# Designs tried in a protein design chat: VH-VL binders against q9h9l3. Part 56

Target 1, 176 residues: q9h9l3
Amino acid sequence: PRKMVAIDCEMVGTGPKGHVSSLARCSIVNYNGDVLYDEYILPPCHIVDYRTRWSGIRKQHMVNATPFKIARGQILKILTGKIVVGHAIHNDFKALQYFHPKSLTRDTSHIPPLNRKADCPENATMSLKHLTKKLLNRDIQVGKSGHSSVEDAQATMELYKLVEVEWEEHLARNPP

## First folded at step 19 (VH-VL)

Design Gf9
Fold by OpenDDE, fold request of step 20:
Structure Gf9 (fold): chain C 176 residues (1-176), chain A 120 residues (1-120), chain B 111 residues (1-111)
Amino acid sequence: as target 1 above (176 residues)
Amino acid sequence: QVQLVQSGAEVKKPGASVKVSCKASGYTFTNYYMHWVRQAPGQGLEWVGWIDPDSGGTFYAQKFEGRVTMTRDTSISTAYMELSRLRSDDTAVYYCARGDYSYGYEFDLWGRGTLVTVSS
Amino acid sequence: QAVLTQPPSVSGAPGQRVTISCTGSSSNIGAGYDVYWYQQLPGTAPKLLIYDNSNRPSGVPDRFSGSKSGTSASLAITGLQAEDEADYYCQSYDISLEAWVFGGGTQLTVL
């Protein structure tokens, strides 16, 4: 079987009104939750809104942040050929300007068995926070200090593990 | 109706630049990437690049890097592709095509194409 | 030259089955990227025919089918009809080039 990693990204606001979501942090963990990558990333455009309450990103984090192009290369090197697990992962890939094979993508926001296990509608889009609390009895994204992309990536991986066998079998019978 | 309406045919001299427009209607412009694909006369399809109308972010094929510029005006749901330093082998029909990024990557909506002729 | 390889032409009589191959490499189809097929009627823009290897968009007859295996894909057309005469292109993504790539196209002639 292919190696599996989980990814979570934090975004800041760029553009004239800060409405453009730009990658500012990326965390990648392996199957065991070990951190493979965790870097602050400098967007190519001026940051207008750090979105600190959610992103956890502050101005000081950008002082020695890795330029986007460099970070992207590092991240892609890790992701290529892997099964990549994420929550609403299309946003992460979008921020990375990256296309990952759909057959190698696992989006925990679109796994009906996971929602079913959490007593949620199978076709609903549930938050990572909600699923983590419901299924792992763990609180993430607490406080006002912002999210931890490492914590979120680890939670995402753990959630997927709960349904991995069932979902992988499903995908084998019904390739995306 | 969901459609992409492209600007009219262009005739340019070598060394000039051309800017083709693609106006989207019938769907949320910023929810899809806009790809550009060209087809030389009697030849196959060639991907030029994409723009994210939401962010304005672009990604170009290496072949066109430094010579192509993709932009968008969200107020009028219009994407633009500008190709500079034109040469004869740039003669082609240029298509804009809608591509998803959330659920799939297929180019599910195409403009009718814009013929760009480069001739001395 | 196209990154994906297609036969330049195929032909068949009405009612017959024809197949169009699309050969890629380990950096595109073999890397797990899906294959898409487009039909281009003479003088028109390409139209999505198959997405995600084997799925048909609404309006595409079930006599069109797609498959993928290894580094290659195939488009099959059963019950060939005169209206199927067109150019067909396969498409995928190449991670080494970081580009969407097309086959060279196949001209289908209905005899």
Scores: ipSAE 0.938, ipTM 0.961, lowest interface PAE 0.5, mean pLDDT 96
Fold by OpenDDE, look of step 19:
Structure Gf9 (fold): chain C 176 residues (1-176), chain A 120 residues (1-120), chain B 111 residues (1-111)
Amino acid sequence: as target 1 above (176 residues)
Amino acid sequence: QVQLVQSGAEVKKPGASVKVSCKASGYTFTNYYMHWVRQAPGQGLEWVGWIDPDSGGTFYAQKFEGRVTMTRDTSISTAYMELSRLRSDDTAVYYCARGDYSYGYEFDLWGRGTLVTVSS
Amino acid sequence: QAVLTQPPSVSGAPGQRVTISCTGSSSNIGAGYDVYWYQQLPGTAPKLLIYDNSNRPSGVPDRFSGSKSGTSASLAITGLQAEDEADYYCQSYDISLEAWVFGGGTQLTVL
């Protein structure tokens, strides 16, 4: 079986009005929650809105941030060949300008058994925060200091582990 | 109707530039990547690159890096592909094609193509 | 030289079954990326025929089927009809090239 990692990215606003979401931090953890990667990333365009309330990103974090192209290379090296777990993960891949094999992707925002376990509609899109609270009895993304991508990645991995056996069996029986 | 309408055929000299347009209608322009694929006469399909109409972000095939520029105008749901320093082997039909970035990567909508002829 | 390898041509009589192979490598099909198939009728743009290895878009008859195994994929056409005469292309993503890649195309002739 392939190694499994979880990823979470934080975005800042770029473009004329800051409406463009640009990668500013990426965190990757292994199956046990150990941090494999956690870097601030410098977008190629000027940051208009740090979105600190949500992203946790501040101007000071960009002083020594890793340029996007370099960071992307580092991240892709980690992700390649692995099962990648994330929440609404396609946003992360989009920010990375990256395509991960769908068969090796696990999106915790679209796992019916996970929602069922949380007493949520199976076809609903639930937030990571809600699922984490309901199933792990843990509060994440609290306060006004912004999110921790490491914390979110860890939570995502732990959530997936709750339904891993069932879901992997389902995927094996129902390949895309 | 969901469709991609491309600009008309172009004839260019070697060394010149060409800019092909692709106007989207019938769907939300910014929800899909716009890919560009070309096909030389009697040859196969070759991927050129994609643009994210939402962010303006682009990703080009290595072969075309430094020579291709993809842009978009969201106000008119139009994507553009400009190829510079044209040479004879750039003669091809250039297609724009819609592709998702999430659960469906397939190119499910194609323009009719734009013939670009490069000749001295 | 396409990244994905297809036979240049295949042929069959009406009603027959034909198969078009698409051979990739460990950096594309073998890396887990899905295979897509496109039909290109003469003088027209490509049309999506199969997505995610074996799924048919609406409007594509069940005579068309796709499969994937290892580093290869296959398109099968049963009950071959005259209207099936076209070029067929497989497509996938290559992680080493960081590019969407196509097969060289297969010309299907209905005898």
Scores: ipSAE 0.925, ipTM 0.955, lowest interface PAE 0.5, mean pLDDT 96
Fold by ESMFold2, look of step 19:
Order: sequence, then structure tokens, then C-alpha cells
Structure Gf9 (fold): chain C 176 residues (1-176), chain A 120 residues (1-120), chain B 111 residues (1-111)
Amino acid sequence: as target 1 above (176 residues)
Amino acid sequence: QVQLVQSGAEVKKPGASVKVSCKASGYTFTNYYMHWVRQAPGQGLEWVGWIDPDSGGTFYAQKFEGRVTMTRDTSISTAYMELSRLRSDDTAVYYCARGDYSYGYEFDLWGRGTLVTVSS
Amino acid sequence: QAVLTQPPSVSGAPGQRVTISCTGSSSNIGAGYDVYWYQQLPGTAPKLLIYDNSNRPSGVPDRFSGSKSGTSASLAITGLQAEDEADYYCQSYDISLEAWVFGGGTQLTVL
């Protein structure tokens, strides 16, 4: 069986009026929640809106941030060949300009057994904050200082573990 | 009426550049990557690169790095591919193709192709 | 040179079954990337035939089927018809090249 990691990213606004989402932090944790990677990343485009209230990214974080191309290379080396767990994970992969195998991708925003365990509609898209509160009895993304991608990646892995056996069996008999 | 409409055939001399256009209609242009794929006469398909119309980000096959530039104009839902320093083995039909980037990566919509002939 | 290997040609009589192989490597199909198939009729653009290894888009007859195993994939066509005469390409993603890669193409002749 393949090793499993969880990823979460924080985005800033680039492009016209800051509407394009560009990668500014990435955190990766292993199955046990230990941090494998956590870096602030300097986008290749001018930052228009730090989105600090949600992203937690400030100008100071960019002073020593790893340039996008270098960070991307480091991140892809960690992700390649692994089952990657995330929440609305296609946004993270898009920000990385990266294609991950569908069969090795797990998106906690779209797992029916996880929604069922949370007493939510099975095909609903549920927020990470909501699922984490209902199923792990934890508050994440607290306050106006922004999200922690380490905290979010750890929560995502713990959520997946709640349904891992059932979902992996489902995928094995129903390949995507 | 979902379609990709490409510019007309081009005849070029070696050393020139060509710019091919691909206009999208019937769908949200910025929700899909635009890929470029070429096919030399009697030959197979060769991927050139992609552009994300939302961000303007690009990614080129290594063979074309330094010679290809992909751009877009979101106001007219049009993608462009420019290939410079043309040589005779660049003679091909150049296709644009829409690709998803979320959970499936299929090229589900193709333009009819633009023939670029490079001859002295 | 094509990263994915296909036989250059296959043939079959009307009503028969043919298969077209697509052989990749550990950096593409073997890395878990899905396989896509395209049909190209003479003088036309490629058309998506199979996505995500085995799924058919709307309008593609169920006599076309795909499968993937290990580093290889296969397209099966049953009940061959004259209109199936075309070129067929497999496609996947290669993580080492960071590129979308096609097979060299297979020319299907219906006898």
C-alpha cells in the first residue's frame, strides 16, 4: 500500500483586483500528523491582496519566503507516489500547477461516509471547520488572525482516518 | 453551441513566427485549462503545453521551452499560441483542446486545428 | 518518440472484437495516472472516446470499453463497424516529464 499525506495551502490575491488565488503557504503532514513541510511561499506574481483575515499571510512572511518554483519542486517530491488527502483539494493542486493521480487523491469535502458520520447530506460539500467541530470536537480557524495550514492539514488527516477503512474499500471495488 | 474556433491556415518561412488563435464559446472560458496539441502530417499527437486562462499561468513541454508562448484575452474568451524560430519539422496541424483540472483531466473539446506549413 | 507504446495498426472484420494496447511506465500509468482514449476519423480533430481509464462520454457506444492494469491500458472495440475505421490514441500524464503524453497511435482497419 502507498503512504499517505495530507496537504493544506493558504492563498493570497494576485492579478486584477486581487481575484486570482496564488499559493503563499503550504503545509504537509504525515499519517500521524507530524509536519513534513511547512513553508511560506513567494508567488511569482505581484501580491495585490494578502487576504490576511483568512490566509494568515502578512507582508512580513514574504521577506524570507521560498520562491514558488523552488517550493513547488520541494512539494512535488513529497507528494509524488503518495495518497494525498486534502479538503477541496483541487484548489491546492491548481495553485501548485500540479496534476495528481485521481486514484491517489482523497478529498474530505466529498466523502459521503464522512458526511453521514457528521449527520450531513451525503453529497453535500461541507467546510473543514464544520466537519472538524462536529466529528473531532475541535475549533480550527479561530479568530481574525487567519487559518493555520498546519492545523488544517492535521485536521484533514484525522477526518479521513474516521472513514479510511470504509472509503478505501469502496474505492478498491469502484475505481474512480 | 460549446465550441473552439481556431484561426486559419498559415504558410511561413523558416525562422519566422506564427500565432494561432482559439476562441471559446458556450462555456466559461476561465474554468478550464487550454491545451495545445500538434500533429505533423501522417504522424501522431504531440502535447505542446497548457495555459490557465484564469491566472494566465502556463506550462510548456520541455521540447518547446524558449520557442513557445501561450497567452489569452479573457475579454474575448480567446487563447493564443505563438511558436517562434520556425523550422520545417514544425509543419503540423495545431489543435487547441479544453481540459478539466479538478478530478478529471480529459481533453473533452477540441478545435478543428490550424495547419501551419513551414517551407522555404 | 512516443512515451506510451501502441501497436501501429490492428484490423478486424465487421462484427469482430479488437483490442488496442497502450504500454506506459512507472512515471505515468504505473504512477497511477489515468488513461484517456481518443478517436480520430480521417480529416477530423481527435474526439474523446474514453476517460478515467474506462468511462464513456455521452454518445459513445458501449461497444467501446477501456481498462487499465499495472503500467498498461487497453481499448476494446466489439461489434466492429465500418465507421470505426480511424486512428486511436491513448493519453496519460507523466510526472517525470511533467507532460501530457500520447501513444504513437493505432490505425484500425475494418476489413
Scores: ipSAE 0.787, ipTM 0.910, lowest interface PAE 1.1, mean pLDDT 93
Fold by OpenDDE, fold request of step 20:
Structure Gf9 (fold): chain C 176 residues (1-176), chain A 120 residues (1-120), chain B 111 residues (1-111)
Amino acid sequence: as target 1 above (176 residues)
Amino acid sequence: QVQLVQSGAEVKKPGASVKVSCKASGYTFTNYYMHWVRQAPGQGLEWVGWIDPDSGGTFYAQKFEGRVTMTRDTSISTAYMELSRLRSDDTAVYYCARGDYSYGYEFDLWGRGTLVTVSS
Amino acid sequence: QAVLTQPPSVSGAPGQRVTISCTGSSSNIGAGYDVYWYQQLPGTAPKLLIYDNSNRPSGVPDRFSGSKSGTSASLAITGLQAEDEADYYCQSYDISLEAWVFGGGTQLTVL
C-alpha cells in the first residue's frame, strides 16, 4: 500500500497590488500527523501583502525562508509516489506549479461521504474549519495570529481517516 | 462561444524572435492554464510549456528554457508565447490549448494554430 | 523521439475494431498519471478524445474507448468509420521530466 501524506500551504500576495497568490509556507504530515515538512518559503517576487490575518505569515518569517525553487524540489520529493490528502488541494498544487496524479490525490473538500458525516450536502464545498469542528470537535484557525498549515494538514488527515475505508473502496470500484 | 483565437502566420529569419498571441473567450481566462504545444510539419505534438493566467506563473519544457517566454494580459484574456533565437527546426504550427488544473489536466480546448516558418 | 511510444500507423476497414497502443514508463503512466487521447483530423488542430484514461468528452461517440494498465494505455475504436481517419496522440505527464509528454502519433487509415 502506498504511503499517505497530507499537505497544506499558506499564500501571500505578490504582484503590483498583491493579488497574486504566492506560496509562503508549506506543511506536510504523515498518516499519524507527524510533521514531515514545514518551511517558510520565499516567493520569487516581492511580497506586497503578507495576508497575516489569514496566512499567519509575517515579514520576519521571510528572513530565512527557503527560496521557492529549492522548497518546491524538497516538497516534490516528499509528495512523489504518495497518496496526497488535502483540502481544496488543487490550490496547493497550483501554488507549487505541480501536477500530482489524480488517482493519488484525495481532496477532503470533494468527498461526499465526509460531507454526509458532517450533515452537510454531499455536493457542497465545506470549509476545513467547519468539517473539523463538526467531525473532530476541534477548533482550528482560531485567534488573530493566522492559520497554521501544520494544524490544517493534520486536521485534513484526520478528517480523511474518518472516511478512508469507504472512500478507498469507492475509488477502487470507480477509478477516476 | 468558447474558443481560442490565435494570431496569424509568421515568417522569420534565423536568430529572430516570434511572439504568438492566443485570445480566449467564452470562459474565465484565469481558471485554466494555457498550454503551448507545437507541431513541426509532418511531425508529432511537442509540449512547450504553460502559463497560469491567474498568477502569471510559467513552467517551460527544459528544451525551451531560456528561449521561450510566456505572458498574459488578463484585461483582454490573451496569452502570448515568445520564442527567441529562432532556428529552422522551430518551424512548426504553434497551438495554444486550455488545460484545467482544478478538476482535470486535459487539454480540452485548442486554438487553430499559428504557423511559424523560420527560413533564410 | 517521443516519450510515449505509439505505432506509426494502423488501419482497418469500415465497421472493424482497431486499437492504438501507448507505451510509457514508470515516470509517467506507471507513476499513476492519467492518459489522454487526442484526435487530429487532417489540416486541423488536435481535439480531446479521451481524458482520465477512459472518459469521453461530450460529443465523442462511445465507439471510442480508452484504457490504462501498468505503464501502457490503449485507445480502441469500434465500428470504424471513414471520418475516423486521422492522427491519434496519447498524452501523459512525466514526473522525471516535469513535462507533459505525447506519443509519436498514430496515423489511422480507414481502408
Scores: ipSAE 0.938, ipTM 0.962, lowest interface PAE 0.5, mean pLDDT 96

Design Gf9
Fold by ESMFold2, fold request of step 20:
Structure Gf9 (fold): chain C 176 residues (1-176), chain A 120 residues (1-120), chain B 111 residues (1-111)
Amino acid sequence: as target 1 above (176 residues)
Amino acid sequence: QVQLVQSGAEVKKPGASVKVSCKASGYTFTNYYMHWVRQAPGQGLEWVGWIDPDSGGTFYAQKFEGRVTMTRDTSISTAYMELSRLRSDDTAVYYCARGDYSYGYEFDLWGRGTLVTVSS
Amino acid sequence: QAVLTQPPSVSGAPGQRVTISCTGSSSNIGAGYDVYWYQQLPGTAPKLLIYDNSNRPSGVPDRFSGSKSGTSASLAITGLQAEDEADYYCQSYDISLEAWVFGGGTQLTVL
């Protein structure tokens, strides 16, 4: 079977009025939650809004951050050929300028059995924080100093494990 | 009506540049990538690259690096592709095509194409 | 020298079934990337025919079907009709090239 990883990214604001989301941190964990990658990443363009209260990114993190092109190469080598789990994962792939195979992509924001376990409508988009609290009895993204992409990637993997057998079986019966 | 309307045919000399436009209507221009694909006469399809209209970010096929520039103007929902240092083998129909970047990647909407002829 | 290999032509009589193969490699179809099929009628732009290996957009007849296995994909057309006479292209993503790649195209002739 293919190996599985979970990814989470933090974005900062670039472009006019800081509205463009640019990658500033990426964390990847394996199936057991061990950290495979965790780097601060320097966007190739000027940072207008660090978005710190959500991203956790501050100016000091950028001083020795890995340039985007180098970090992207490192990240893609880890993701290639693997099942990649994330939450609203298309935003992470877009920030990486990357296309991952749909059949190898798992998005915890769009898994009906996971919503059902949380007593949520099956087609609703639920936050990672809410699902993690309801299903894992854990508080993530605590306080106002920003998210941890390591913590978020680990939570995402644990959430997927709750439905992994059912969902992988469903996907095998209903290939994309 | 959801559509992509491209600029008219161009005739160029070798060494010149050409800029093709693609105007989107009937959908939110910044929610999709815009791809460019060309087709030489009697030949197959060749992907040139994409632009993200939201960020202005671009990604080009290696063959076109250094010769192609993709831009957009979000105020008029228009994407552009400029190809420089034209050669006779750049003669082709150039298509723009909308592609999703979320859970699907299909090119579900195509312009009618712009013929670029490079002749001496 | 197309990255994805298709037969240059296929033919069939009305009502017959034809298949068009699309052979890739470990860096595209074999890496798990989906296959897309486009129909190009003479003098027109390509039109999406099959997405995500086997799905039909609205308006595409169910006699068109797609499949993928290993490093290859196949387009099947049953109940062949005169209006099916066109060029057909497969497409996928190649992670080594970091590029969308097309097959060389297959000219379908209805006899």
Scores: ipSAE 0.771, ipTM 0.911, lowest interface PAE 1.3, mean pLDDT 93
Fold by ESMFold2, fold request of step 20:
Parts: C-alpha cells; structure tokens; sequence
Structure Gf9 (fold): chain C 176 residues (1-176), chain A 120 residues (1-120), chain B 111 residues (1-111)
C-alpha cells in the first residue's frame, strides 16, 4: 500500500496590504502522527502582515528560517509518491507552487462520510477546529497566539483515519 | 462572455523581445492560474509556464528559464508573457490558457493565440 | 521527442470507433497524475475534451471517452463524424521536470 502523510501550513501576508498568502511554516506527519518535517520558511518577498493571531508566526521565527526554494525542495521530496492528507489542502499546495496527483490527495474538508460522523451536512465545508472538537473531543487552535501546524497536521491525520477504510474503498470504485 | 482575448500578431528580428497580452473577461481573473502554451508551425503543444494573477508568482518550464517573464495587471484583468533573445525557432503561436489549482488542473479556457514570427 | 507518446495519425470511416493512445512514464501518468485531452480543429485553439482521465466538460458529446491505466491513457471516439477531424493532444504533469507535458499530437482523419 502507498505510504500516507498529513500536511499543514501557516501563511503570512505579503503583497499590497498583505493580502497575498505566502508560506511561512510547514509541518508533515506520518500515519502514526510522528513529525517528519517542521520548519519555519522565509518567503521570497517582504512580509507585510505576519498574521500572528492565526499563523503563530513572528518576526523572530524568520531570522533563521529556511529559504522558500530550499524548503520547497525538501517538502516535495517527502510528498512525492505518497497519499497526502490535509484540510482545504489546495491552499497548502498553492503555497508550495506544487501540483499533487488528485488520486493521491485527501481533503478532510470535503469528505461526506466524515461530515456525517460529525452530524454535519455531508456537502458542507467544515473547519478543522470544528471537526476535531466533534469527533476527537479535542480543542485545537485556541487563543490568539496562533495555530500549531504540527497539531493541525496530527488532527487531520486522526480525522482521516476515522473514515479511511470507507473512503479509500469509495475512491477505488469512483476514481477521481 | 467568458473569454481570453490575446494581442495581435507580431513580427520580430532575432535578438529582439516580444510581449504578448491576454485579457480575461467574464470570470474572476485572480481565481485561476494563467498558463502559456506555444505551438511552432506544424508542431505540437509546448507548455511555457504559469502565473498566479493573485500573487504575481510565476513558474517557468526549464527550457524557458532566463528568457521568459510573465506578469499581470489585475486592474485590467490582463496577463503578459515576454520572451527575450528571440531566435527563429521561437516562431510559434502563443496561447494563454486558464487553469484551476484547487481540485482540478484542467486548462478549460484558451485564448485564440498570438502568432509571433521571428525572421531576419 | 514528446514526453507523452501518441501515434502520429489515426483514421476511420464515419460511424466507426477509433482510439488514440497516450503513453507516459513513472514520473507522470505512472506517478498518479491525471490525463487531460484536447481537441484542436484546424486554425483554432485547443479545446478541453476530457479532464481527470475520463470526465467530459459540458457540451462534449458522450461518444468521446477517456481512460487511464498504469503509465498510459486512451481516448476513444465512437460514432465518428466528419467534424471530429482534428488534432488530439493528451496532457499530464511530470514531477521530475516539474512541468505540464503534452503528447506529440495525433491527426485524426475521417475518411
């Protein structure tokens, strides 16, 4: 069977008025939740808004951060050939300037059986925080000190495991 | 009218540069990547690169790295591709094509193409 | 030499079925990347015909179908019509090149 990883990224604001989202942290965990990668990443352009209350990124984190091009190379080597799980994962791939095979992509924000287990509408887009509270009885992303991408990646993998057998069988019958 | 309208044909000399424009209408310009694809006479399709109109970020095929520059002006929903140090084998029709990046990657909307002829 | 290999030409009579192959490698189709097909009528831009291996956009007749297996893909056209005379290109992503790649194209002639 293919190996499976989960990814989560934190973004900062660049460009005019800080409206562009640029990668500033990336965390990857394996199936068991062990951390395979967790680095602060220096965007190639000027940071206008650290977005710290959500991202957890501060200026001090950028002092020794891995330059984007180098970090991207390291991350892509981990992701290549694997089933990659994330939440609204297209945002993470866009921030990486990366195209992952659709057949190897799992997005916990778009899995109807997962929503059903949470007593949510099957076609609704639910937040990671909400699904994690409902299904894992765990509070993540608390306070205004920012998210932990390690914590979020681990939660995402645990959520996927709740529906993994059913969803993998569904995808085998209904290839994306 | 969902469409991509490209600038007119260009004739250039070897060593010059050319800048082709692609104006989007009928959809939100910043929600899709803009790809550039060229086709030399009697030849197949060749991907040049993409620009993210939202961020201005670009990614070029290795063959064109150092010679191509992609830009955009979001105020007029227009993408641009500039190719420098032209040579005769750059003679081609240059297409812009819209591509998704969310849950599909298809190029579902194409411009009509811009013929660039490089001759002495 | 194109990264994805297609036959240079194929022909069929009206009403017949034709298929167009697209052969890739372990760094593109074999890595799990989806296949897209484009139709290019003479003097026109390419038009999306098949996406995600087998899906048809609105307005594409169901006589066009696609499939993918292993490192290869196939486009099938049934009930061949004169208006189908065109060039057909497959496309996928190659992770080693970090590039979108096209097949060399197949000229379909309707006899």
Amino acid sequence: as target 1 above (176 residues)
Amino acid sequence: QVQLVQSGAEVKKPGASVKVSCKASGYTFTNYYMHWVRQAPGQGLEWVGWIDPDSGGTFYAQKFEGRVTMTRDTSISTAYMELSRLRSDDTAVYYCARGDYSYGYEFDLWGRGTLVTVSS
Amino acid sequence: QAVLTQPPSVSGAPGQRVTISCTGSSSNIGAGYDVYWYQQLPGTAPKLLIYDNSNRPSGVPDRFSGSKSGTSASLAITGLQAEDEADYYCQSYDISLEAWVFGGGTQLTVL
Scores: ipSAE 0.777, ipTM 0.913, lowest interface PAE 1.2, mean pLDDT 93

## First folded at step 21 (VH-VL)

Design Dg11
Fold by ESMFold2, look of step 22:
Structure Dg11 (fold): chain C 176 residues (1-176), chain A 120 residues (1-120), chain B 108 residues (1-108)
Amino acid sequence: as target 1 above (176 residues)
Amino acid sequence: EVQLLESGGGLVQTGGSLRLSCAASGFTFSTYAMTWVRQAPGKGLEWVSGISYSGEYTDYADSVKGRFTISRDNSQNTLYLQMNSLRAEDTAVYYCAKVPYRGSGSFDYWGQGTLVTVSS
Amino acid sequence: EIVLTQSPGTLSLSPGERATLSCRASQSVSDSYLAWYQQKPGQAPRLLIYDASNRATGIPDRFSGSGSGTDFTLTISRLEPEDFAVYYCQQRSSWPLTFGQGTKVEIK
């Protein structure tokens, strides 16, 4: 049946010059915004750039972090069979080394009715922060200490709810 | 089923050194982060140090930084705390504790503790 | 460093009564990263609650946690004789990890 969750991830830089994005935190919330999962994750490769300004990840967070393989297994069990909502969600799936069925994926960065509600062009890619401020009158990602993936996942779910009826009907008429 | 057994405590003079061990069983030690927490007699709990599952990441309370070294041997399922330049305020029961996969940074299983007494 | 201040210092109640323990943080504990432990005399602490409101494995449902930001609460809905202990809160939001000073629950 149609169970829905929202996901957000924070990434750090690994690989040459820290350019590879590796998963370092993942948060999943249910339809009501209750937290189903929220853990810091230790990437299997050496961290070159914590990207703390955006990720909020510091070296100390890695001390108690769950190994990537374990966390991935836990996360995928939650996602399987569900409609998964995210913002620019392909980045989250890439960091998880996972591909969710397109028919069960909702990306708030690519929903034309949501852009229309925000008085933005349908083809524009708007940041989560801007959509949340415009449509929910809510400030997220406040300050310069990085993002909270719990906060971001909750905001993403609330944004989707604004267009859920219209968009689900559209997808039913136009199966991916 | 999870068991943590601290050893190596005892009486040590100020300025001395001591090495604590924590033997782990009943879980896959090499995939869990570990922590030392201490409790002075009649006092509350104080976080001392933590170490990631591979040993790559460590951190310390300011009160012990530079004097204590946390380490682990995953082949022997053992956590260590090397304690140097001991002071009277280091007198405490020292617990090793396991970090769970869910609620990491909380500590779900603790050993019975080993007493370290630092005499002046 | 986040300082956690617990109140009351000692709580004297009878079996069957509701116990309410407070933990207040010197600054916001992000994402409700606050745990509660029980410690009985001569024993190691036992994890009760993690991340403000999640019961640890094997913890009876008379224990519940709530709160966010700087104010957190542990509630024992009906005290049992075995609930006599010291209770500690612990945050994992900011480093170093810190514990509160404890609340002693005495059963008359």
Scores: ipSAE 0.841, ipTM 0.919, lowest interface PAE 0.6, mean pLDDT 93
Fold by OpenDDE, look of step 22:
Structure Dg11 (fold): chain C 176 residues (1-176), chain A 120 residues (1-120), chain B 108 residues (1-108)
Amino acid sequence: as target 1 above (176 residues)
Amino acid sequence: EVQLLESGGGLVQTGGSLRLSCAASGFTFSTYAMTWVRQAPGKGLEWVSGISYSGEYTDYADSVKGRFTISRDNSQNTLYLQMNSLRAEDTAVYYCAKVPYRGSGSFDYWGQGTLVTVSS
Amino acid sequence: EIVLTQSPGTLSLSPGERATLSCRASQSVSDSYLAWYQQKPGQAPRLLIYDASNRATGIPDRFSGSGSGTDFTLTISRLEPEDFAVYYCQQRSSWPLTFGQGTKVEIK
């Protein structure tokens, strides 16, 4: 079986009125939840909106942040050849300006068996926070300090593990 | 080989000002964040200030906020620390240090330091 | 701020012995956010370990870092004469960046 990692990214607003979502933090964990990567990342453009309430990113975090170009290279080295698990992962890949092969991507926001297990409509898009609470009895993204991308990545991996066998079998029968 | 060389330290009176410099070589200075860390005589290490690679972002320890200013000239491969309203408790060896890409917020190379003595 | 408390304050050992240094954080610190430094008398600090367990460039394999959460450890498997120095842990989990007060490893 292929190695599996989970990823979660935090973004800040750049460009006109801060409408461009730029990568400001990336966390990657392995199958066991061990942190493989966790860094603040400095966007190439001026930050207009830190989106701190959600991102947890503050100005001081950008002082020693890794430049985007360098961080992207580091992250891609980790992801290459692996099954990548994430929640609404298309946003993470967009921020990374990278597209992982669809056959090697697992998005926990679009796994019907996972929603079913959580007593949610199979075709609904549920939040990571909601699924984590329902299926893992764990509270994430608590408080006003913003999200923890490490915590979110770990939760995402744990959620996927609940349906891994079933979903992998499904994908084998129905390759994307 | 990475080299960092601090200068500008010396004896100064309380309330006085001093400007430290750190000359960097052996790496692409303009692509790395830099920091100042100080050590009072016989004491431990204390983070003072940090600056992003472009200089756009800076931060300071509460003990020096409003009095110290970190800056850099990437064309000259030089880091600066402008110290105003100096106090006796600012007496220390001041180190400039390089921040690595991975492990940002740790410091992979240090200068030999420059001594600042503030007297009444 | 996150307070890092190192123990013991002083460790007296002989060359060839194993040294174990502890760093305890007042709050949880991600593994990627803990570093160890060595400082010899009259010298600048030197980075030993970053991200809790990674040896910096040029650091001998007798140095190793471990730990997670609030408890971290620096181990020197076999002390060499040049290893007698002060060791500091440092966190970057939150601002301001902070150091432990240091552990002095001295010759017995």
Scores: ipSAE 0.642, ipTM 0.858, lowest interface PAE 0.7, mean pLDDT 94

